# VH-VL binders against q54fm4: the designs that were tried, part 2

Target 1, 189 residues: q54fm4
Amino acid sequence: MSTAPSPTITSPTQTSPVVINKSLICQDSTVSNGVQIAIGTVLHPRSSIIISEGAGPIIIGENNIIEELVQIVNKSPEPMIIGSNNLFEVGSYIECKSIGNGNVFEPKCKILKNTIIKDQCSIGAGCIVSEDKICENNTIIAQTQNSQIQTTSTLPYDHHSSIHMTHLELLHKSIPLFHTIKKTPILEK
Short names: E, the ipSAE of ESMFold2; O, the ipSAE of OpenDDE; V2, 0.75 times the mean of E and O plus 0.25 times the DockQ between their complexes.

## First folded at step 1 (VH-VL; framework fv_lerdelimumab)

Design e5
Fold by ESMFold2-Fast, scan of step 1:
Structure e5 (fold): chain C 189 residues (1-189), chain A 123 residues (1-123), chain B 109 residues (1-109)
Amino acid sequence: as target 1 above (189 residues)
Amino acid sequence: EVQLVESGGGVVQPGRSLRLSCAASGFTFSSYGMHWVRQAPGKGLEWVAVISYDGSNKYYADSVKGRFTISRDNSKNTLYLQMDSLRAEDTAVYYCAKDIEYYDSSGYWFDPWGQGTLVTVSS
Amino acid sequence: SSELTQDPAVSVALGQTVRITCQGDSLRSYYASWYQQKPGQAPVLVIYGENNRPSGIPDRFSGSSSGNTASLTITGAQAEDEADYYCNSRDSSGNHLYVFGGGTKLTVL
């Protein structure tokens, strides 16, 4: 899996730079010991990130949006690695091996064990990604009349990343005003 | 123990260049944004520059834009400030500072700070 | 304006309460953080966000915010609290990301 840098948070048309330097972890979310969350990532109320007994750590990158009722669970002894700029919408269930950058997981989708989701993928609402599946960059999975279809996106990612950063900036301004934020030191040697 | 140690300060003539370094230890350097903040003798704090965790985004105070360049080497846990076309008004103690992990409002802050390194620009 | 305004000096008697204020338009959008600086030393974060203290900072330090004003309160000032105090916030205009107040020199009598 590629560890390529995330797209810049400043578009050529922006007049004001956007710098997001903090993680926001709501107090009523559930986060296991051993979970590592990088700068800018937002955990909404009632989201959960769980390391099962005997499982490896969960490492989450920068500027992810993890919405209400999202469950990210590692049941594997291997680490679960999630990249940056991903959007996990309400009620998504994530039990992957790894996720790259800039992906969108629409409401109530399920990502099953040992899956690899690379970059700029879009998993449609209520869709299920089967165990051991690999989704290459720009994969779109959508639900149509009781079937799932898979296509490849040709849309530029720059526009998508700008929308994501605008959404993230709004959350960083609004969530701390309405919800209590967890205070967990992540300083380490 | 989380530490930031600045070096590279000294006395330089106007128009010359100087490069400051900040060695970081005790935390995952590659996961955090880093700042340079300066303080002229007997004066207040002035924010200078910030660099994102991966070095892809850099922002500067208007007073130094076009003259200073912030950079980092994540493999060496080191932050840099390249200071070109130095002026007498750039005379200050330069601090590097780490962005903190969490905030409880839309506020922003820096913690910890290094001990600072003095840059004196005089002829 | 992207500036934060602080009074340059304030005095407090040992054991009494002092309030240091910071004013600026950016404080309508972002809460201030506060730093203590003693002579010859680097700044130390004492308050961030609303009433949050880093580990090791005494509970006599507290913060508050209203409109375009942020305040640092020291209840029961001690001799070791004598220092310069700086407020800091994100620039509301976005053209200059961070701004510091001019600093307030606290003298403990």
Scores: ipSAE 0.006, ipTM 0.460, lowest interface PAE 11.9, mean pLDDT 82

Design e6 (at its last look DockQ between E and O 0.05; V2 from the best seeds 0.00; counts 0 for: pae E 11.1 > 2, placed apart)
Fold by OpenDDE, look of step 2:
Structure e6 (fold): chain C 189 residues (1-189), chain A 124 residues (1-124), chain B 109 residues (1-109)
Amino acid sequence: as target 1 above (189 residues)
Amino acid sequence: EVQLVESGGGVVQPGRSLRLSCAASGFTFSSYGMHWVRQAPGKGLEWVAVISYDGSNKYYADSVKGRFTISRDNSKNTLYLQMDSLRAEDTAVYYCAKGYRIFGVVTYYGMDVWGQGTLVTVSS
Amino acid sequence: SSELTQDPAVSVALGQTVRITCQGDSLRSYYASWYQQKPGQAPVLVIYGENNRPSGIPDRFSGSSSGNTASLTITGAQAEDEADYYCNSRDSSGNHLYVFGGGTKLTVL
């Protein structure tokens, strides 16, 4: 009886590590003057970071992923501060006071004015965080058939971080192959 | 049908102890956080304590901290409230209440089912 | 501990709409739950997670939130809706602590 050779699990080809040493801003993104973006952050095509007239600056940390049709808008005279390692998925609208680190904003969600999102939060697709709200660390907002619900995540942050970094590496590798990249100032550490 | 039945209430003198029980049925008891809430006669609701589904986490209102102990026996589907050093202000109907599970996740954000309560009267 | 405040009493005419509001700092961070309590009965959950209704709760009950407030709205109040209503949320000052509002007595006229 010929023992069928165990399928050799081909070790994933060690692709050369992608060096992330700059921000990646696509040419067809819209970025107002006064926006500061740190290293590693990626702006997909048709994303918008807008400072309204008379509004304060927008400061975006490291390694954020801002996907297509995302709108980040500051209308407040105060600065808008966005931390690091956040994922803004397609069509999300952000008009917050501040966002911490490691948050996920699913497609077409809305964060309304003067809202504070702390760390490791997840805002579900189409969900709306109303004005003047504070999402504490690890807050999960999700949409049911009838309404929004809120809970607290118990997942370790490290799990999200590893996935996010892998995603970033992929984007830094692939986006320049298909899109023209803007030359923009990078926030120094 | 989810049911909670409190027992153990009665009249007790100040400084004494009393143990309340809450028998649960109609749901997987070990999968839910459980609460105690009390209501003094003619007054509003006051949260007393919560215990996680596995009993690993317990939290108390400041008014009862150090005197009351919440516990559970998942093998018996029973929630307990040990009340020590009872005071007159502890007089109330005590309700046990079931916590939420949303999308398979245990939450501590509310109480979806309540028992009928058991009266505790602390008087000299 | 963070406090939740409610009006002690409100009235509504039969068939009309009434809103009961709860206010507190914790409501900036957490959705409120609402409980109905009739005399001599245990509280019943009527709204949770801003605007979710448990099974058996009429659709005339709805929830909303804004800033540091949460509201329970009864659209088309019925005589049977006369009761005390309590809001509840997590206490922002501590983990897994909870706080109730003082309650609102609803009278249906």
Scores: ipSAE 0.056, ipTM 0.684, lowest interface PAE 2.5, mean pLDDT 88
Fold by ESMFold2-Fast, scan of step 1:
Structure e6 (fold): chain C 189 residues (1-189), chain A 124 residues (1-124), chain B 109 residues (1-109)
Amino acid sequence: as target 1 above (189 residues)
Amino acid sequence: EVQLVESGGGVVQPGRSLRLSCAASGFTFSSYGMHWVRQAPGKGLEWVAVISYDGSNKYYADSVKGRFTISRDNSKNTLYLQMDSLRAEDTAVYYCAKGYRIFGVVTYYGMDVWGQGTLVTVSS
Amino acid sequence: SSELTQDPAVSVALGQTVRITCQGDSLRSYYASWYQQKPGQAPVLVIYGENNRPSGIPDRFSGSSSGNTASLTITGAQAEDEADYYCNSRDSSGNHLYVFGGGTKLTVL
C-alpha cells in the first residue's frame, strides 16, 4: 500500500486558463451502457450513473464533479439531461428530469422524479426536492433543524465558477495519483 | 511530508488570554479549511472552530463563541487561535486539523491530518 | 442542541468482528467520519464520507449508515485496533458546525 500526498497547486491567477482535456472516470464507479459523459467531468470512486430497465439515456455535460456514493438514476423512458459545471457531493441521489449548469447538490440531498433544476441553484445537505418541482435559476434550498427553507442566491456566479474550476484542476491532478481510472472513454462514438 | 505542529500552550489563570499557533508543511495550506479540536484530560474530542481556505468564513462552537478567534496567514502557512476570557473548562489539549475537502468551510470527508496537540491548563 | 450518541465501551475477541455505532439526527443529512485514538496520541482518520478509507488504513475497517445511525465495522480485529473510536458529523442545529460522539473504548481480548 502507498500513502497519497496532498496535491500541491500554485497560487491561482484569475486570467490563467484552466485546461482540462479529458474526463476522469474512476475504475470502481458504476456507469450503465447508454450514458454519455462530456469532457472534464470527474466521477469519484463508488459513484453510480444508472439507467433502469426500459429507461432512456443519461446525458451529462462538461466539468461536473460527481463524488463518492452519488447515485444518478434515470427511471423514465425520457432522456435525463444534466448540464455543465455541477457539483454533486457525497451520497446525493438524483432522479431528475433535467439539471442545468453551475448547481451544487450538498451531501445526501435527494432530487426526486420529474424535477427540473435550472442554473446556479444550491440544494442543501439532506434536503429533498419533491417530485415534479421546478427550481428556477439561483434557488437555494436549505435544511434547518426544524424545517426546509427556500430563498434566492445573491452570490455572483463568477465567484462560484472560479472556485469550481480550481477544484476541477486539483482533482485532475490528484485523482490519478491514488485511484485507477477507466481506460476506455464512455462517451459514444 | 504532510504535517501540522501546534505551539503556544501553557498554564494561565482564569480570565487571561493565550494565542495558539499551528505551523503547516508538506501541502498547499491555502487550499484547505482548517480546524481546531480540543480534548480535556481523560475526556472526549470537542470541535472548537473552523476557518475557510481564504479566511473569509469562520465558525465556532457555542462554548467558545465570543471568546475565541480563529485566523490564518496563508503567506506563512500558519493557523491561529486567539483565546480570550479563559475558563477552567477550557483546560484541554488543543489540536489543529486539516479538512479533507479543498476550498471550503465544510468538511463532509473529515479531518485527515492532525497535529500532536498543545496543552492549555487554566488554573489559579 | 444536536448530539451524537455512542456506547462508552465495547469488547471483541482477537480475529472476530465488532460493530461500533453512532446515533444522531444529523446523520439523516450528513455522513459520519470515524477517528481512532490511542493513549497519548493524536486522532487518526480511519473512515470518511460513510465508507472511504484514507491511504494506509487497513481494509478491515469499513463504514455504513442507515437513517440516523452510522456504524464502524472492524472485521478480524487485531490487538493494535484497541483504542478509542469517535464518530464525527456536521451539526444539524446550525449553531455548531461539527459535533463528535462521546467515544467508544474498544478492548481486544
Scores: ipSAE 0.026, ipTM 0.634, lowest interface PAE 6.4, mean pLDDT 84
Fold by ESMFold2, look of step 10:
Structure e6 (fold): chain C 189 residues (1-189), chain A 124 residues (1-124), chain B 109 residues (1-109)
Amino acid sequence: as target 1 above (189 residues)
Amino acid sequence: EVQLVESGGGVVQPGRSLRLSCAASGFTFSSYGMHWVRQAPGKGLEWVAVISYDGSNKYYADSVKGRFTISRDNSKNTLYLQMDSLRAEDTAVYYCAKGYRIFGVVTYYGMDVWGQGTLVTVSS
Amino acid sequence: SSELTQDPAVSVALGQTVRITCQGDSLRSYYASWYQQKPGQAPVLVIYGENNRPSGIPDRFSGSSSGNTASLTITGAQAEDEADYYCNSRDSSGNHLYVFGGGTKLTVL
């Protein structure tokens, strides 16, 4: 999905139809009351979505992949809005104002408070998006030597969606085989 | 029960070729990335190569780039390592290993199941 | 490209606590996985992610990371824990390369 660290961008060859009609929330994940999670989204074990005391709700769209040890935390009284088809890789920390669609957050990156990430952005491993920053569509932030650099990708969003959906379909099939799904549904809209 | 069984090791002369196979069972092979890892006698582990679940992405250690080719046949649940232009320093036990997570090249949590290894000896 | 550095050997008295370390720049971005290898055997995954144990791994094994360092801790070491231990992580060079540390031989006294 991401163009920065991946050597090739290929569409999966799979054609198997899978109907994704539910979210998968692993037993070991932590989700505050007031979090809304739409269909297709997968929460891996030990991920957390936390509303701090006095903070507004967190609304998460469809088909997101939230990996192990990811922390999504709203400390603002305003709602945090996260769109669809985003990939949050292991250990990333998210304290944004809003995130759009089709973004990739590589491992251990930090998205600090009051940030706005639009669509089809890639935030490199260990990178920090400083508070109040706005990442416009197709922004790539990567770490080199002693600095972060920013550049722009022009890859079509449809290509990113296809790779993401194939990954998601495999997760929906395979995660239940480990018997780690929460029995209690999360509120969805 | 998840199992990986390597085969195809043996004694070969430098400059020759050898193909290793790894037979997989007990899991949906086509959903996981697969690795080759080697260990020279008396030495530590050296990662060799990885292939994505569908075979579309392949990555190699610098020490084997251009000489080794990782591949898979998902219809046969088999992983391969084609080793060309073999050198004495390629002498090692070769292990295949299953990536822990689906789509294992992008999201890595380690290699949770290993085969028993197959010995490759490259000598004159 | 990126290297993971481990001490070549460490000793622990039976029943005591030992920590095996792994250092490398990629560990600022990626968690290590840890493998136990006994003589003549294939490696066994003992820790993945920050501190997750695969099924069958005793709870005396734990992991942690801070900065560029990952650690494997064995609390209450047993004679059967005597083995070589390897850390493994993704290379920080941007390719999907993986690297093992040089290994640490743990001796239980």
Scores: ipSAE 0.007, ipTM 0.504, lowest interface PAE 11.1, mean pLDDT 82
ESMFold2, look of step 2: ipSAE 0.000; ipTM 0.443
ESMFold2 (binder alone), look of step 2: mean pLDDT 90; pTM 0.933
ESMFold2 (binder alone), look of step 10: mean pLDDT 90; pTM 0.934
OpenDDE, look of step 10: ipSAE 0.018; ipTM 0.559

Design e7 (at its last look DockQ between E and O 0.23; V2 from the best seeds 0.00; counts 0 for: pae E 15.6 > 2)
Fold by ESMFold2, look of step 2:
Structure e7 (fold): chain C 189 residues (1-189), chain A 123 residues (1-123), chain B 109 residues (1-109)
Amino acid sequence: as target 1 above (189 residues)
Amino acid sequence: EVQLVESGGGVVQPGRSLRLSCAASGFTFSSYGMHWVRQAPGKGLEWVAVISYDGSNKYYADSVKGRFTISRDNSKNTLYLQMDSLRAEDTAVYYCARSKWLLPYYYYGMDVWGQGTLVTVSS
Amino acid sequence: SSELTQDPAVSVALGQTVRITCQGDSLRSYYASWYQQKPGQAPVLVIYGENNRPSGIPDRFSGSSSGNTASLTITGAQAEDEADYYCNSRDSSGNHLYVFGGGTKLTVL
């Protein structure tokens, strides 16, 4: 895929777990009180995770990558739950009910109210997942000319995990060199 | 109102198995992560295992990894600990505890505890 | 690593202030939670995060952290504060492990 890093790992059985012992939340990111962010997740500058007035908490799992200008917004009184190992690329907008694990949200895609995205889904650049939609495991939504299409991926989960963790390790090494890091804000209120 | 009640403790010989249960009431069980914590007689607290709100993520202390299995049945509001290949060093009071948050790996405390159930592993 | 180190015993005179400390590398990245355990009873959460008290915990209990150290402070200690105190936090390895400190026996004189 032209928007994703090329796989450089030649041995799928040689995936070593990367020990990442903290979240990296850039100072220029906006995080509401009541957001919980688990270990390994990286928030790039100018990303935002916002709980609207009267809305429930946002719970974000491990090892997610949240790129610049991504907006994650909960306007529902119910908790928004985002799993682990997800990639949210530049400018994507997320107002889901829940997101599972290992998903890719390409630039400027929109995930609308009350959606459920399960595991290993890929939402193409500029694509819209309409309100209340459920994307089952391995769903691919892609943009062609002026149309969205939906298909099913056969890409193994192990392949995604290896590439994702390599990307995370690079971010954990490089981001602190160039950006000020917040302490984990959910505990502070 | 909020209660956790452990059961299934007892005396067992080394190498045998035991299953602990924790009955939850007074809260939405399926919205919380759950822990097992143990305390050997006269000793301090030792964390054992955690399970996410939906059961999809499970993590174990190295001392029990491969021998213990944490599980939950959200339809019965019950947490379980299956303890196989028991050793003398597993002798302890076992507490079930509610995680303050839905997912197990971001820690803000264990805000509700049961009274504990005693497991004794001896010949 | 990722051990949490506590002094095994601390004493305080009635009405005076005491600080119980917990040290470990993981505390640079993660907050500690603090538990009180009286003889024959289950632990009770008294402080979580930097300085949050659950409902029902007296305001004489407070928490703080600096570097690799978390502290529980009891201002104006009372006889009923006599107990064992444990800190707990994430393992610095990042493998979703948790660790308790060895516990501190607080004696109120």
Scores: ipSAE 0.000, ipTM 0.465, lowest interface PAE 15.6, mean pLDDT 81
Fold by OpenDDE, look of step 2:
Structure e7 (fold): chain C 189 residues (1-189), chain A 123 residues (1-123), chain B 109 residues (1-109)
Amino acid sequence: as target 1 above (189 residues)
Amino acid sequence: EVQLVESGGGVVQPGRSLRLSCAASGFTFSSYGMHWVRQAPGKGLEWVAVISYDGSNKYYADSVKGRFTISRDNSKNTLYLQMDSLRAEDTAVYYCARSKWLLPYYYYGMDVWGQGTLVTVSS
Amino acid sequence: SSELTQDPAVSVALGQTVRITCQGDSLRSYYASWYQQKPGQAPVLVIYGENNRPSGIPDRFSGSSSGNTASLTITGAQAEDEADYYCNSRDSSGNHLYVFGGGTKLTVL
């Protein structure tokens, strides 16, 4: 009776935590002067953060992930304020007044002007948040076969946070290997 | 006009308590993080505390932690600093200051300052 | 807690250029903000985000950063620029703490 060797539970190789000590902005991203980006935030290639002529500044918090083809645009004379730990996935369009913390914007979703997204919201792929809308904390907007639906999440915030941080660590490690990084934009007068 | 006005300063004995107020006007108070900064006579600036725009987050310098409490009433456009167990080294002009933007998570300076209120702790 | 260090005093001749430097570990991760304080007055923000000027601040004021240092430069110093200058940044020791430098007294000669 060949005792099958007990599978050696290889302890997950504790990959040394990546120290996040700066923002990571790819050179091929488009960022207007006057945009302020906090530490840990990642801008993927071909992302755009644009301040229209006469518009207010765009302020982005810490540890945001802004993926390819994301467009963040401020056309309002008022500042656009984005909090921390948000994920903007490929092709999402953002023209909001403000975004809180820990939100997920799935691919090709659209957040239209004067919209307020609070905390821990999820906007599904291709979904549109209409103008002047306020999404309260834990709002989920999703697309069904026939309609866009809104509900409230009952999931604890901790799930999103751990995954998000792992994602950030990976990006901070991998992106500089393949892309040239530029400094955070400064207002040039 | 954007303005901050501190009040509540005075002379107190060591071990006593004092509450400072900062009245904000000319801007949407509830949209900004707020700070307390103090300056001892003839000395430099010392950061004391910060509170988020909605009051949900508060942080303190080690020198005041456990003794001072920062709070705000957005309905009154007022920032507060409750100072307990006051010490001689707490003697300073206390300034309230506005964070340049919404949250203390992204900090780009303090762009609006009050004129300060003097707190003197002496026996 | 993280510390920011500044020279206690510097001098500049009228019309000349002066650089005030701030040094600290936090500056590796965060931009500095700079404040001007004249006697008996509250501090005034003059530079933020490395090299951004608030409205009303003259263009002779500029900011820069390198490694663990941040610098405030006054190009063409004026008599009214005589003041104390403080750098400020986040404290890297933990959470959302903030720290000021010790301040630099600028004398315009």
Scores: ipSAE 0.006, ipTM 0.562, lowest interface PAE 10.4, mean pLDDT 87
Fold by ESMFold2-Fast, scan of step 1:
Structure e7 (fold): chain C 189 residues (1-189), chain A 123 residues (1-123), chain B 109 residues (1-109)
Amino acid sequence: as target 1 above (189 residues)
Amino acid sequence: EVQLVESGGGVVQPGRSLRLSCAASGFTFSSYGMHWVRQAPGKGLEWVAVISYDGSNKYYADSVKGRFTISRDNSKNTLYLQMDSLRAEDTAVYYCARSKWLLPYYYYGMDVWGQGTLVTVSS
Amino acid sequence: SSELTQDPAVSVALGQTVRITCQGDSLRSYYASWYQQKPGQAPVLVIYGENNRPSGIPDRFSGSSSGNTASLTITGAQAEDEADYYCNSRDSSGNHLYVFGGGTKLTVL
């Protein structure tokens, strides 16, 4: 499948460089004890990362963007592992086994139990990834008028990575201006 | 303090052009996506166009595609709408509004609006 | 016709609860935002992203969604709540990226 090129990014020229050296976790987010979040990851207000009673830890990597009303829930005794540079858009529900790097989860999508999402996948708005499914690198899941389809992206990761980093830099600059931030320890590499 | 002010509205003949401006103050203009929304007399709200924080992405309602052009100048904190080939159906109050839109697919609603500027297309 | 459907009018007695609904296929994939508009004034955002209130919006305003329907609930309606209410959502169909519902005129009796 051919995919349209990503929008061109232009960095702000009149702002000081943003140094990403910590996570930004909004005060109004909910994070369970036992959740580990690496440097650069941003949690918007009203996002939730929840370890159910008796479940294993949730480990989240670097530079993820977790938007409002996103719910990441581990109900399994096994650890849930999420990699780096993922974007979870408003209201997505994540109950995976693992997620890799550079994935986009569009609004209101649902990732169900024991699912493995690898790298550079795009899960469309309102789409559902069923239990036990494995999405290989560059998988695209999109909603059509009558059904949900799956295809493979041929776009280079570099284009998506550039867009993500610009978005992340803007959030690290703007969120502290509009929201109260929780104190959080930096996870060492 | 946080404010959007539209200008450039007026009476114009069908087929002519008009450019609207929206001056932003009291916030970091370059951090927000910007919208144009219109409302015909006695009618509901109709979304017209949006531009991303850096101007790289622009999207239009089908009713104005090919006739209207949205643009911004972040150094002047100003949003523009160039309206070409105007029709009677374009008669409306035009509002500018900001959105927490950092990328084309990232949208949280329009939290600040201007008071609007009236465009009347008549002969 | 509008891709987001709202009833044109609804009434509520002072102090009672009213629910304004918005229906459309895009709401299966995207959350609605809600705007209050009084005569001669610009719209005011009252709810975004399903159930988030901007600063300054009273807690009597709440949002919810289920399937293809989004709802704005006003618990304990006040006289000042009399206004037109518009839902707004992202449109993934490619015709346009954003769409408003036709609006609901709320009368507080």
Scores: ipSAE 0.017, ipTM 0.630, lowest interface PAE 8.2, mean pLDDT 84
ESMFold2 (binder alone), look of step 2: mean pLDDT 91; pTM 0.941

